# Ledger of designs, part 27: VH-VL binders against Collagen alpha-1(XVI) chain (COL16A1)

Target 1, 182 residues: Collagen alpha-1(XVI) chain (COL16A1), of Homo sapiens (Human) (q07092r50to231)
Amino acid sequence: GFNLIHRLSLMKTSAIKKIRNPKGPLILRLGAAPVTQPTRRVFPRGLPEEFALVLTLLLKKHTHQKTWYLFQVTDANGYPQISLEVNSQERSLELRAQGQDGDFVSCIFPVPQLFDLRWHKLMLSVAGRVASVHVDCSSASSQPLGPRRPMRPVGHVFLGLDAEQGKPVSFDLQQVHIYCDP
Key: E = the ipSAE of ESMFold2; O = the ipSAE of OpenDDE; V2 = 0.75 times the mean of E and O plus 0.25 times the DockQ between their complexes.

## First folded at step 18 (VH-VL; framework fv_nepuvibart)

Design N101 (from N82 with heavy chain Y52W; at its last look DockQ between E and O 0.73; V2 from the best seeds 0.00; counts 0 for: pae E 2.1 > 2)
Fold by ESMFold2, look of step 18:
Structure N101 (fold): chain C 182 residues (1-182), chain A 119 residues (1-119), chain B 107 residues (1-107)
Amino acid sequence: as target 1 above (182 residues)
Amino acid sequence: QVQLVESGGGLVKPGGSLRLSCAASGFTFSNYWMHWIRQAPGKGLEWVSYIWSRGSYTYYADSVKGRFTISRDNAKSSLYLQMNSLRAEDTAVYYCARTYSGRYPFDYWGQGTLVTVSS
Amino acid sequence: DIQMTQSPSSLSASVGDRVTITCQASQDISNYLNWYQQKPGKAPKLLIYAASNLQTGVPSRFSGSGSGTDFTFTISGLQPEDIATYYCQQYDNRPYTFGGGTKVEIK
């Protein structure tokens, strides 16, 4: 699929520390600089109705952070077309997207395992009116999701953005990809 | 049609308590942060408090911290403000309003409910 | 706290006039500034968000511009129904704060 490390220019951002990992891929330490690019650059034709977002990440101790967008695509007016929000206090993920009816459609995934200060592989799968989250290829949770507006190539893509203050959020990343699953 | 309706305002003596309610309809209440904003008679607008969409976090203006408690019941699509230790300067029209989350505008407001604090 | 200074505090203008209201923030708020209209006895109504974006259903005679600390709200052709008090409001950081308001009246 789409390698978002490349499309978000993470390797070219000098403030993002690159940590050598002889047992695997490089580690990208986020939080020192904003991670954002125009949606037209990242997804020139938008996203299909069915897709998977895959991240290999390490959530650091975020005891003072309230909520933040792990992944967000906005429209031209700054409202989310789709977002995956981390709530560190409730240890959950919330998926939100623009709905066909003009309001947001959403679902919530409890993911306490992500907050143990260890590396995890997280997959968000969106297929029609169902969304699911897999952690480490074994733990899975599915929720109904209302009908969505198709994503358009407008606005901006963000990775690791504080929801209230708009500042970069610290976490470590090895992988972030989008896959199309028809 | 998005609608927010406040209730529970009235006359109260200094040091007294009052509970305001805001009934929401025409939208998915649990998608939005909810706020209270007040306006003293003939004066400008003052933000009071907010609560996250799922109720897990609240924040208060310094002028009301420790005296007011914001809460919500998502099953009833209702927002509340418990006001204790009321003072004359709390006299105002109280509005409820919504935002998508932080750094979003107050796109819909209720019509307000008047709280008068006097001896 | 971020202080919002709004001017003028009131103005009178004729139907069809261009009306301009300014708002200054005590620190850089990027484009996180809204404009609201409030008619007597009514709740505020959002007109402009993110400094320059028209809210859905708001007539195109209303506009906003600016970034950083200095912001401008304009009514390009004043109508009788535009008699109201107008408020700017920053939403860059809590506590959220409003300007003092500008009462707009028809001569």
Scores: ipSAE 0.603, ipTM 0.848, lowest interface PAE 2.1, mean pLDDT 90
Fold by OpenDDE, look of step 18:
Structure N101 (fold): chain C 182 residues (1-182), chain A 119 residues (1-119), chain B 107 residues (1-107)
Amino acid sequence: as target 1 above (182 residues)
Amino acid sequence: QVQLVESGGGLVKPGGSLRLSCAASGFTFSNYWMHWIRQAPGKGLEWVSYIWSRGSYTYYADSVKGRFTISRDNAKSSLYLQMNSLRAEDTAVYYCARTYSGRYPFDYWGQGTLVTVSS
Amino acid sequence: DIQMTQSPSSLSASVGDRVTITCQASQDISNYLNWYQQKPGKAPKLLIYAASNLQTGVPSRFSGSGSGTDFTFTISGLQPEDIATYYCQQYDNRPYTFGGGTKVEIK
């Protein structure tokens, strides 16, 4: 797997505030600057066909009226290859990826429990033509997903990017990992 | 092939209402944000509104806020624009257009439908 | 709102000529700038996105450049079928505003 905290150089980014958590791991406070790195540095071989994206995060109240990308990978021209979009108003996640025919495939997950101003573990699993979202240890939802075009290791990876104004989105992060599913 | 077809345009008096429709085909409608963009006769282009891929979340230009309502029916691959309290300055060809989401290009447009507001 | 100032408003050139249109944003929009072609009685068509990327299927004689506030659209070798009004459009922030357009005609 990939530790995106390391791969995105979050610890080395001065704009990211590091907060000591006496009850747990270090807290990274995002939102002061865009979090982005070239995809080739983060995923030199591209994103695996099957993977799990795991985050431990706390969503902030001021984001509850926005649509934004929690995670996104673009191509060399800035056009998306895959996005995990948050609609804070609807309290839902939408996964969209380029389909094999050039169209986009997608699925949506209601996740109201992420918006209670507490820490949560979010897991997005993409396996074959099924995407699943798990929030903490109790909530799980699966949706069908059309066939995807393999991701190319080009463009950029983003965390916490507003989908409408391009501003960084403020939220707190403890972990972010990509796990390869064999 | 991607296709967007607007309808519902016509002549209406000031203060009147009109509902535009946009029928989409050739792509998975529910995977894209949809927009309305208008063009007054002989004038330039003005963005009017957009709606999230799954509906509900919408945004409007100040010029139409409170009067226009954008909506969609993904099951019917249709986009709508309910226009109330119409004004003469709303006279325009109204286009529906597609984007991936906010801050992306309008990569496909319909041919537009003409709305004329006149006493 | 971000204002887009497009110049010139109209131009006439000969077939084969190099045509240049400029667009200036009232603030830094990075490369979030599109160029559209609108032929008479038709809907706009995307030609260039992200300031310099050619949309699929668009002839290579069309190009775009620039970043920040100043952008340029170029037709290298104007063709008869290029008669149209061209628009720049920023998509950096809402509302997504357009330039005033440039009407391109052939002498």
Scores: ipSAE 0.833, ipTM 0.935, lowest interface PAE 0.6, mean pLDDT 95
ESMFold2 (binder alone), look of step 18: mean pLDDT 95; pTM 0.960

Design N102 (from N82 with heavy chain T58E, light chain A50K; at its last look DockQ between E and O 0.84; V2 from the best seeds 0.00; counts 0 for: pae E 2.1 > 2)
Fold by OpenDDE, look of step 18:
Structure N102 (fold): chain C 182 residues (1-182), chain A 119 residues (1-119), chain B 107 residues (1-107)
Amino acid sequence: as target 1 above (182 residues)
Amino acid sequence: QVQLVESGGGLVKPGGSLRLSCAASGFTFSNYWMHWIRQAPGKGLEWVSYIYSRGSYEYYADSVKGRFTISRDNAKSSLYLQMNSLRAEDTAVYYCARTYSGRYPFDYWGQGTLVTVSS
Amino acid sequence: DIQMTQSPSSLSASVGDRVTITCQASQDISNYLNWYQQKPGKAPKLLIYKASNLQTGVPSRFSGSGSGTDFTFTISGLQPEDIATYYCQQYDNRPYTFGGGTKVEIK
C-alpha cells in the first residue's frame, strides 16, 4: 500500500497547516495551496489495478466549489486517468476513469453522510468492474464500472482540486492511504 | 466515433423562443460536461453555457443569463438549450461541444445550427 | 472576465512559410490555453491544448508555446489545407473566452 500523506509530502508542505488533535491523529488542513506531486513519485509503478482508497476527512461547507476532485491522477498532458469527484450540491461522489477505448467510464455514489461537517472515514474500492464506497464502515454502496485502461505512472496526483477553476479546495484530512487488492 | 449533431435552429422574431438540441453519439454522454458555444455571422466564438455531466450544475455567460436554460437528458444522450426572450444579437451558429469537466478543452464540436433573430 | 487579445487578425503567407500567431491574456492563465482551427463553414477543431500539447491526429507542423499571459501558435510549413481562422481560448476560468481569431490565407 501507499501512505499518501508521505508520498504527497503533505507533512513537508508548509502551506498545509498541521493541527494537533489531543483526541486523535494529527489534522492536516488543506486548501491553502495545491496538493500535487508527480505520479511517478507517488506511484512509481502506476496505480494498482485493484485498490482501495481510504481517507479520514472532514468536508467543509463549500460556497463556491460545486464540483471538485478529492483525488485525481492525470496523464502527462493533464487529462485525468482517474478522478474521484465530489459533487457538493448533490452530496455525491463520482468515480471516472479512462476506459480502454479512450472514452471514460464512471459510476456515482450518493454520500450525503459525508456532508454533515463531521469526520468520516471514506473508502473507495475498485475491484474489477465494480466500485464500492464505504462511509464509516456502516454505509456501503456498489456500482458497476466499465473496463479501465491501466494507469500509467505519468502526470500528477492531486488532492482537493476544484474541477471548475482549478483552485485548491479546503478540507481537513487525517488519513489518506491506498491499499492494494481490496 | 464521437459525433455531436445540433438541431432546432431557425428564424425567430425578437422576443421569441427557440429550443436547440444536440444529439451525441460515439461516447458515453453522461461522463462529459456539455457546452454551448455560439458564433455570430462573420464574428468570433463566444462561450454561452455549460452543464455538469450529471446535469446538476449549470453556468451561463452574462449575455444570456436569465434568458437561456441549458439542460440534458443523459438517457437520450441529448443536450438542450432553451432560448427565451431572444434578441438580434443572439443571431449565431450555435455549437454544442464536449469537455471532460471545467478547465479542459473543447475536444469535440458539433457542426452547429443557425439561429437567426430578426424582425 | 479574462480578455484574450489575438494578433494578427489576418495574415497571408506562402506555402511552406512559417506562420506565427500570438495570444495575450489579460491575466495569468498559467498554461490553460487552447488553439482551434476553423475552416469556412465548419466547426472549430481543437489543435493544441494546455498551451503546447498537440491534439491527437493533428499534424506536427502545428505547435504552441507560452505560459502566463503570452502565448504563441506556430505553423511550421504552411500548407494549402491550413487555410482557416485560428482561435485561442482560455479555460483557466469561466466564462471561457476566445481570442478574436486570425484568418490565415495563402498568397
Scores: ipSAE 0.903, ipTM 0.951, lowest interface PAE 0.6, mean pLDDT 95
Fold by ESMFold2, look of step 18:
Structure N102 (fold): chain C 182 residues (1-182), chain A 119 residues (1-119), chain B 107 residues (1-107)
Amino acid sequence: as target 1 above (182 residues)
Amino acid sequence: QVQLVESGGGLVKPGGSLRLSCAASGFTFSNYWMHWIRQAPGKGLEWVSYIYSRGSYEYYADSVKGRFTISRDNAKSSLYLQMNSLRAEDTAVYYCARTYSGRYPFDYWGQGTLVTVSS
Amino acid sequence: DIQMTQSPSSLSASVGDRVTITCQASQDISNYLNWYQQKPGKAPKLLIYKASNLQTGVPSRFSGSGSGTDFTFTISGLQPEDIATYYCQQYDNRPYTFGGGTKVEIK
């Protein structure tokens, strides 16, 4: 699996506060600076057809952000190839990816449990024509997903990007990984 | 083929109301934010309003705030603009347009519908 | 609100001429600037996005450059079908705003 804390250079970004957690892993406090790297650095051969994205995160109140990308990969012109969108008002996640027919395919996962101001482990699994979201050991949801275009190693990867004006989004992170064999 | 078709324009007296529609086809409507942009006769373009792809948030230009209401019905692939308390200054061709999100260009526009506000 | 000042407001040029239109933002908008063409009697059409990216299907005689506050749009060899009004538009911050337009005519 790919450790995105390393691939996104989070430890090397001085504006990201690193908080020692004596009972667990290091906490990275995001929101002060953009979290982005060229896709070729993060995924030099692109993202496989089947993968899992795993995060251990703490969502804060986001009073001025109605939607934001927890994770997004763009093409060279800034258009998305794949994105995982948080809607704080609906308390949901939306996965969107470029479809084979030239438009986006999508599915929506209700995740009200993520918004209780506590740490959660979130897993997005994409396999074939199905996407699944797991929150902790106690909640899982699966949705059909239309046929997708392969993700190419171009553009940029973003973590925590406001959908309206592209500003960094505040949240705390302990883990972010991609697994190629979910 | 992406198509956006506005309708519902016409002649209305000041203080009146009018509802515009925009019918979308050739793309998955629920993937896109939708906008209204207007152009007064002989003048330039003025952005009016947008609505998020799932309809959970809207934003309005100050010139129309409190008088206009944007809405969408994703099951019908349709965008609406309810215009109340119309003024002569609202006379314009009204276009609907789409974006992927808030920092993306208007890549497709409808042909517009004319709203005329006069006595 | 971010004010967009576009110049000239109109111009007249011959077929084959190079045409240059400028757009100035009242604050730094990075490269979040689009250019649209509106032909007479038609809806606006996107030509350039993110200051310099050519939209799919747009002829290569159209180009854009700039960042920050100063932006330039160029038609490298004016054609009769380019008679239109051209608008810049910033999308860095809401409300999204357009320049006043530049009417381009053939002489």
Scores: ipSAE 0.638, ipTM 0.862, lowest interface PAE 2.1, mean pLDDT 90
ESMFold2 (binder alone), look of step 18: mean pLDDT 95; pTM 0.959

Design N103 (from N82 with heavy chain T99V; at its last look DockQ between E and O 0.74; V2 from the best seeds 0.00; counts 0 for: pae E 2.8 > 2)
Fold by ESMFold2, look of step 18:
Structure N103 (fold): chain C 182 residues (1-182), chain A 119 residues (1-119), chain B 107 residues (1-107)
Amino acid sequence: as target 1 above (182 residues)
Amino acid sequence: QVQLVESGGGLVKPGGSLRLSCAASGFTFSNYWMHWIRQAPGKGLEWVSYIYSRGSYTYYADSVKGRFTISRDNAKSSLYLQMNSLRAEDTAVYYCARVYSGRYPFDYWGQGTLVTVSS
Amino acid sequence: DIQMTQSPSSLSASVGDRVTITCQASQDISNYLNWYQQKPGKAPKLLIYAASNLQTGVPSRFSGSGSGTDFTFTISGLQPEDIATYYCQQYDNRPYTFGGGTKVEIK
């Protein structure tokens, strides 16, 4: 798999606070600086059609951040190729990706458990025409997803981006990986 | 083909009300934030309001706050603007436009519908 | 509100001429600046977004440049079908304001 902590240079970004956790992995406190890198540096051959995105994260009080991208890859023009959007009011995740027909395909996962101010492991898996979300060992859901264009190694990868203003979003992170064989 | 078609414009007296509609086709309406922009006859363009793709967030220009209400019905692929307490300065062609999200351009506009407010 | 000052308000040029239109923002708007073309009785049409990116299907004679507060729109060889009013528009922050427009005519 792709360790995005390393691929996005999070350890080398001084504005990102690193908090030692004697009971577990290092905590990265995001929100003070943009988390972005060229897609070609993160995914040189693009992202495979089937993959899993795994995060161990703590969402803070995000009621004032109406919608934001937990993960987004853009194309060279800055338009999204794929995005995982957090909707804090609806307490949901929305996966959107460029569709084969020139519009976006999408699906929505209710995840109210993510908003309890505790650490959670979140897994998004995309396989064929189905996307699934797992939160911890206690819940899972699957949704149909329309035909997608392959993700190309152009544009930029973002982690924690406000959808309206394009500013960094505050949350804590212990793990973020992409696995190519979900 | 992406289509946005406004309707509901007309002549109304000051203090009156109108409800504008914008019918969308040729794209997945619920993927997009929707805006209203207006243009007084012979004048430039003025942003009026927008609504989030799922309908829960709305914003208004100060000139219309408290008088206009933007809404959408994603099942009908339709955007609405309820205009109350109309004033002569609200006379304009009203356009609906789509955008993926904030900080993105208006990549498609409707043809506009004329609202005339006069006694 | 971010004020957009567009110059000139009107111009007249010959077919084949280079036409230049400017916009100045009252505050730094990064590259969040669009250019639209509007023909009489029609809706505006997006030509340029993010200051310099051509929208799909727009002829290459149109171009844009600039960042921060100063932006330029250029038609490198004016054609008869380019008679229109051109608007800049910032989309950095609400309210999303437009320039006053530039009416372009053939002389």
Scores: ipSAE 0.462, ipTM 0.775, lowest interface PAE 2.8, mean pLDDT 88
Fold by OpenDDE, look of step 18:
Structure N103 (fold): chain C 182 residues (1-182), chain A 119 residues (1-119), chain B 107 residues (1-107)
Amino acid sequence: as target 1 above (182 residues)
Amino acid sequence: QVQLVESGGGLVKPGGSLRLSCAASGFTFSNYWMHWIRQAPGKGLEWVSYIYSRGSYTYYADSVKGRFTISRDNAKSSLYLQMNSLRAEDTAVYYCARVYSGRYPFDYWGQGTLVTVSS
Amino acid sequence: DIQMTQSPSSLSASVGDRVTITCQASQDISNYLNWYQQKPGKAPKLLIYAASNLQTGVPSRFSGSGSGTDFTFTISGLQPEDIATYYCQQYDNRPYTFGGGTKVEIK
């Protein structure tokens, strides 16, 4: 697997505020600057075909009216390869990825529980033609996903990027990890 | 192949209303943001409006805000533009265009439909 | 709003000539600039995106460069089929705005 806190050099990024949590792990406050790294540094061999993206995060009130990318990987030209998009209005997540035929495949997950200004553990699992979302290991939803084009280790990885204006999105993070599925 | 076909254009008097449609095919319509762009006769291009892939977000140019309403029916792979309180300066060819999201190019355009507002 | 100033408004060149069009943004738009080709009576067609990336299927004689506020579109070896109006467009922020266009003709 990949610990994206390290792979994205979040701890070494001065613009990211580190907040000590007396009741848990260190809190990283994102939003002051873009969080991005070349994909080849984060995923030298590309993103696995099957994977689980796990985050422990707290969504902020001011993001509740925005559409933004919680996680995104672009190609060399800046075009998306895969995106986990937050729709704050609908309180849902949308996974979108390049399809094998050049179109995009996607699926949507309602996740209203993420928007209560509390910490949550979010897990996105992509396995074959199915994507699943788990919130706090108590709520799960699975959706079909069309065939995807293999991820190329090019472009950049982003966390917390506004989809309309491209500004950094403010949210708090304790964990971000990608696990490889067999 | 990706195809966008606009319809609904025509002649309307000032203050009138018109509803444009854009029929999409050759791609998964619901995966893309859709835009309207217009072009007055012999003039340049002007962005009008966009709508999020799932329809929850819309944005309008100041010139049409409060008068135009963009909407979509993903089940019908259709984009719409309800135009009310039309003005002479709204006279233009109206194009629908496809975009991945808010900060990406208009990679495919329809051939446009002409709206003429005249007394 | 971001203003896009495109120059020239029109030009005439010979077949095989190098054609250059410029676009200036009123503020830094990074590389969020597209170039479109519009032939008479037709819809615009995307040629260049992200300032310098050639859209799939577009001839290599078309190119783009620049970042920040100043951008350049180039046709290396103008062909008769290139007669069209070309537009730059910023997609850094809404409202998305276009340059005034450059009408390219053949002498």
Scores: ipSAE 0.754, ipTM 0.917, lowest interface PAE 0.9, mean pLDDT 94
ESMFold2 (binder alone), look of step 18: mean pLDDT 92; pTM 0.917

Design N104 (from N82 with heavy chain S30R T58E; at its last look DockQ between E and O 0.84; V2 from the best seeds 0.00; counts 0 for: pae E 2.03 > 2)
Fold by OpenDDE, look of step 18:
Structure N104 (fold): chain C 182 residues (1-182), chain A 119 residues (1-119), chain B 107 residues (1-107)
Amino acid sequence: as target 1 above (182 residues)
Amino acid sequence: QVQLVESGGGLVKPGGSLRLSCAASGFTFRNYWMHWIRQAPGKGLEWVSYIYSRGSYEYYADSVKGRFTISRDNAKSSLYLQMNSLRAEDTAVYYCARTYSGRYPFDYWGQGTLVTVSS
Amino acid sequence: DIQMTQSPSSLSASVGDRVTITCQASQDISNYLNWYQQKPGKAPKLLIYAASNLQTGVPSRFSGSGSGTDFTFTISGLQPEDIATYYCQQYDNRPYTFGGGTKVEIK
């Protein structure tokens, strides 16, 4: 697996505020600057075909952002290979990935429970033609996903990127990890 | 192949209404943001509006806000533009175009449909 | 709104010539700049995106460069089929805005 806190150098990013919680894990406050690294550094061999993305996060109230990328990997030209999109208005997640034919495949997950201004553990699992979302290990949803094009270790990885204006999105993070076997 | 085909253009009087359609094919329509861009005769290009991939929200240029309504039917792979209170300056070829989302290029365009607003 | 100033508005060159078009943004748009080709009676066609990336299927004689506020579009070896109006367009922020266009003709 990959600890994206380390792979994205979040601890070394001065713009990211580190908040110590004596009773819990370190809190990383994102939103002050773009969080991005070259994919080749984060995933030298590319994102695994099957993976689980796990985050412990607190989504904040968004007054100006309707759609943003919680997680995104682009190609060398900046075009998305895969995106986990948050729609704050609909309170849903959408996974979009390049299909084998160059089109995009996608699935949507209603996750209203993420938007209560509390900490949650979010797990996105992609295995074959099925994507699943788990919130706090108590709520699960599975959706079909079309065949995806294998991802190449090119471009950049992003966390918390606004989809309309490209601004960093403010949210708090305790954990972000990718496991190779969902 | 990706194809976008606009229709519904025509002649309309000032203050009138018109509804444009854009039929999409060759790609998964529901996965893309859709836009309307217009071009007055002999003039440049002006972005008009976009609608989110799921149709839950849209955005408009100030020049058409309050008069135009963009909508979509993903089941029909169709994009629409309801134009009310039309003005002479709305005369243009109207193109539909797609983007991955906001802040991405218009990678495919329709052939356009001409709207003429004249008394 | 972000204003895009494109220059020149028109130019005439010979086949094989190097053609250069410039576009200036009223503010920093990073590399969120596209170039489109529009032939008479046709819809615009994306040639360059993200300032310098050639769209799939576009001839290599087309190129783009720049970042921030100043951008350049180049045709290296103008061909007869390149007769068209070219537009820059920023997609850094809405409303998305286009340059005024450059009409390219052959002498």
Scores: ipSAE 0.893, ipTM 0.949, lowest interface PAE 0.6, mean pLDDT 95
Fold by ESMFold2, look of step 18:
Structure N104 (fold): chain C 182 residues (1-182), chain A 119 residues (1-119), chain B 107 residues (1-107)
Amino acid sequence: as target 1 above (182 residues)
Amino acid sequence: QVQLVESGGGLVKPGGSLRLSCAASGFTFRNYWMHWIRQAPGKGLEWVSYIYSRGSYEYYADSVKGRFTISRDNAKSSLYLQMNSLRAEDTAVYYCARTYSGRYPFDYWGQGTLVTVSS
Amino acid sequence: DIQMTQSPSSLSASVGDRVTITCQASQDISNYLNWYQQKPGKAPKLLIYAASNLQTGVPSRFSGSGSGTDFTFTISGLQPEDIATYYCQQYDNRPYTFGGGTKVEIK
C-alpha cells in the first residue's frame, strides 16, 4: 500500500498542525493550506482498476459545508480523473470517475454516521464494476459503477478541497492509505 | 452532441411571473451543475443562479434573490427558473449552461430564450 | 463581488493582425479566468479556461495568459470569422462575474 501521509508530504508541510496525543495516534489538522501534489509523485504508475482508499478522519462542525472533495485526482487540464465528494446536505459520498465512453460514471453512498463529530474509519473499495463504502467496519454500502478509464499519472492529487470555491477544508486526519490489492 | 434548449420566454407586465425551462440531451444530466446566465439587449453577461447536480442546494445573484427559484428534474433532464415579481431590468435573453461542478468553465450553453418585461 | 475590467471596449483591426484584449480583476483570482466568444445573435462559446488552457476544437491562433489580477487574451492572426464580442469571466468566487466585453470588427 501507499501511505498518503508520506506521499502528500503532510509531515513536511509546516502549515499542517501535528497534534501528538499521548492517549492515541498522531493527529494531522488540515485546512490551513492546500494539500496537493503532482499525481506522478503520488501515483507514478497510476491506480489499478481495483484499489481501496482508507481514511481515519474527524469531520468538525465547520467541516459540515455543502460539498467538498475528500480526495480528488485531476488530469493535466484540471478536470477530475476520479473524485470522492462529501455532500453535507445529503450526508452522502459521491464517487465520480472518467468513463470509457467520455462522460463520467458515478455512484452515491449514504453516510449519515460520518456527521456526528466523532472519529470514523472510512474505506472506499473499487473492485471491477462495483464500488463499496464501509464505515467503522460495521456499516457497508455497495453500488454498481460503470466502466472507467485507467487513471494516468498526470495532473494533481488533492485532499480536502471545497467544491464551490476551491479552498482547503478543515478536518482532522489520523490515517490515509491506498491499497492496490483489495 | 450536447444540447441545451431553453423555452418559456415571452412578454410579461411588471410584477408578473414566468417559468423558463431548459431541456438537456446528449449527456448525463445528473453529473453536472446547472446555471442560468442572462444578457440584457445590447449589454453584457450576468450570472443569475446555479443548482447542484442532484438539486439539494442552490445559489442566487443578489439581484434576483427572493424573486427567482431555480430547480431541476433529473428524471426529465430538465432545468427550470421560476421568475416572480418581474421588473423591467429583468428583460434579457436567458441562457442555461452547465459546469462539471463549482469552479469550472461553462463549456456548453443553450441558444437562449427572450424575456421582455414591459408595461 | 469581484469586478472584472476589460479593455478595450471595442477595436477594429485588419485580417492577419495581432489582437490583444486585457482583463483586470479587482482582487487576486489566481488563474480562475475564462474567455468566451459571442458572435452576433448566438450564445457564448468557451475558448480559454484557467487563464491559458485552449478548449478542445478551438483554433491555436487564440491564446491566453496571466494570473492574479492581470490577464491577456490574444488572437495571433485575425480572421474574418473572428468578428465577435469577447468576454472574460472569473470563476474564483460567487457571484461569477464577466468583463464588459470587447467588440472586435474588421476594418
Scores: ipSAE 0.634, ipTM 0.855, lowest interface PAE 2.0, mean pLDDT 90
ESMFold2 (binder alone), look of step 18: mean pLDDT 95; pTM 0.956

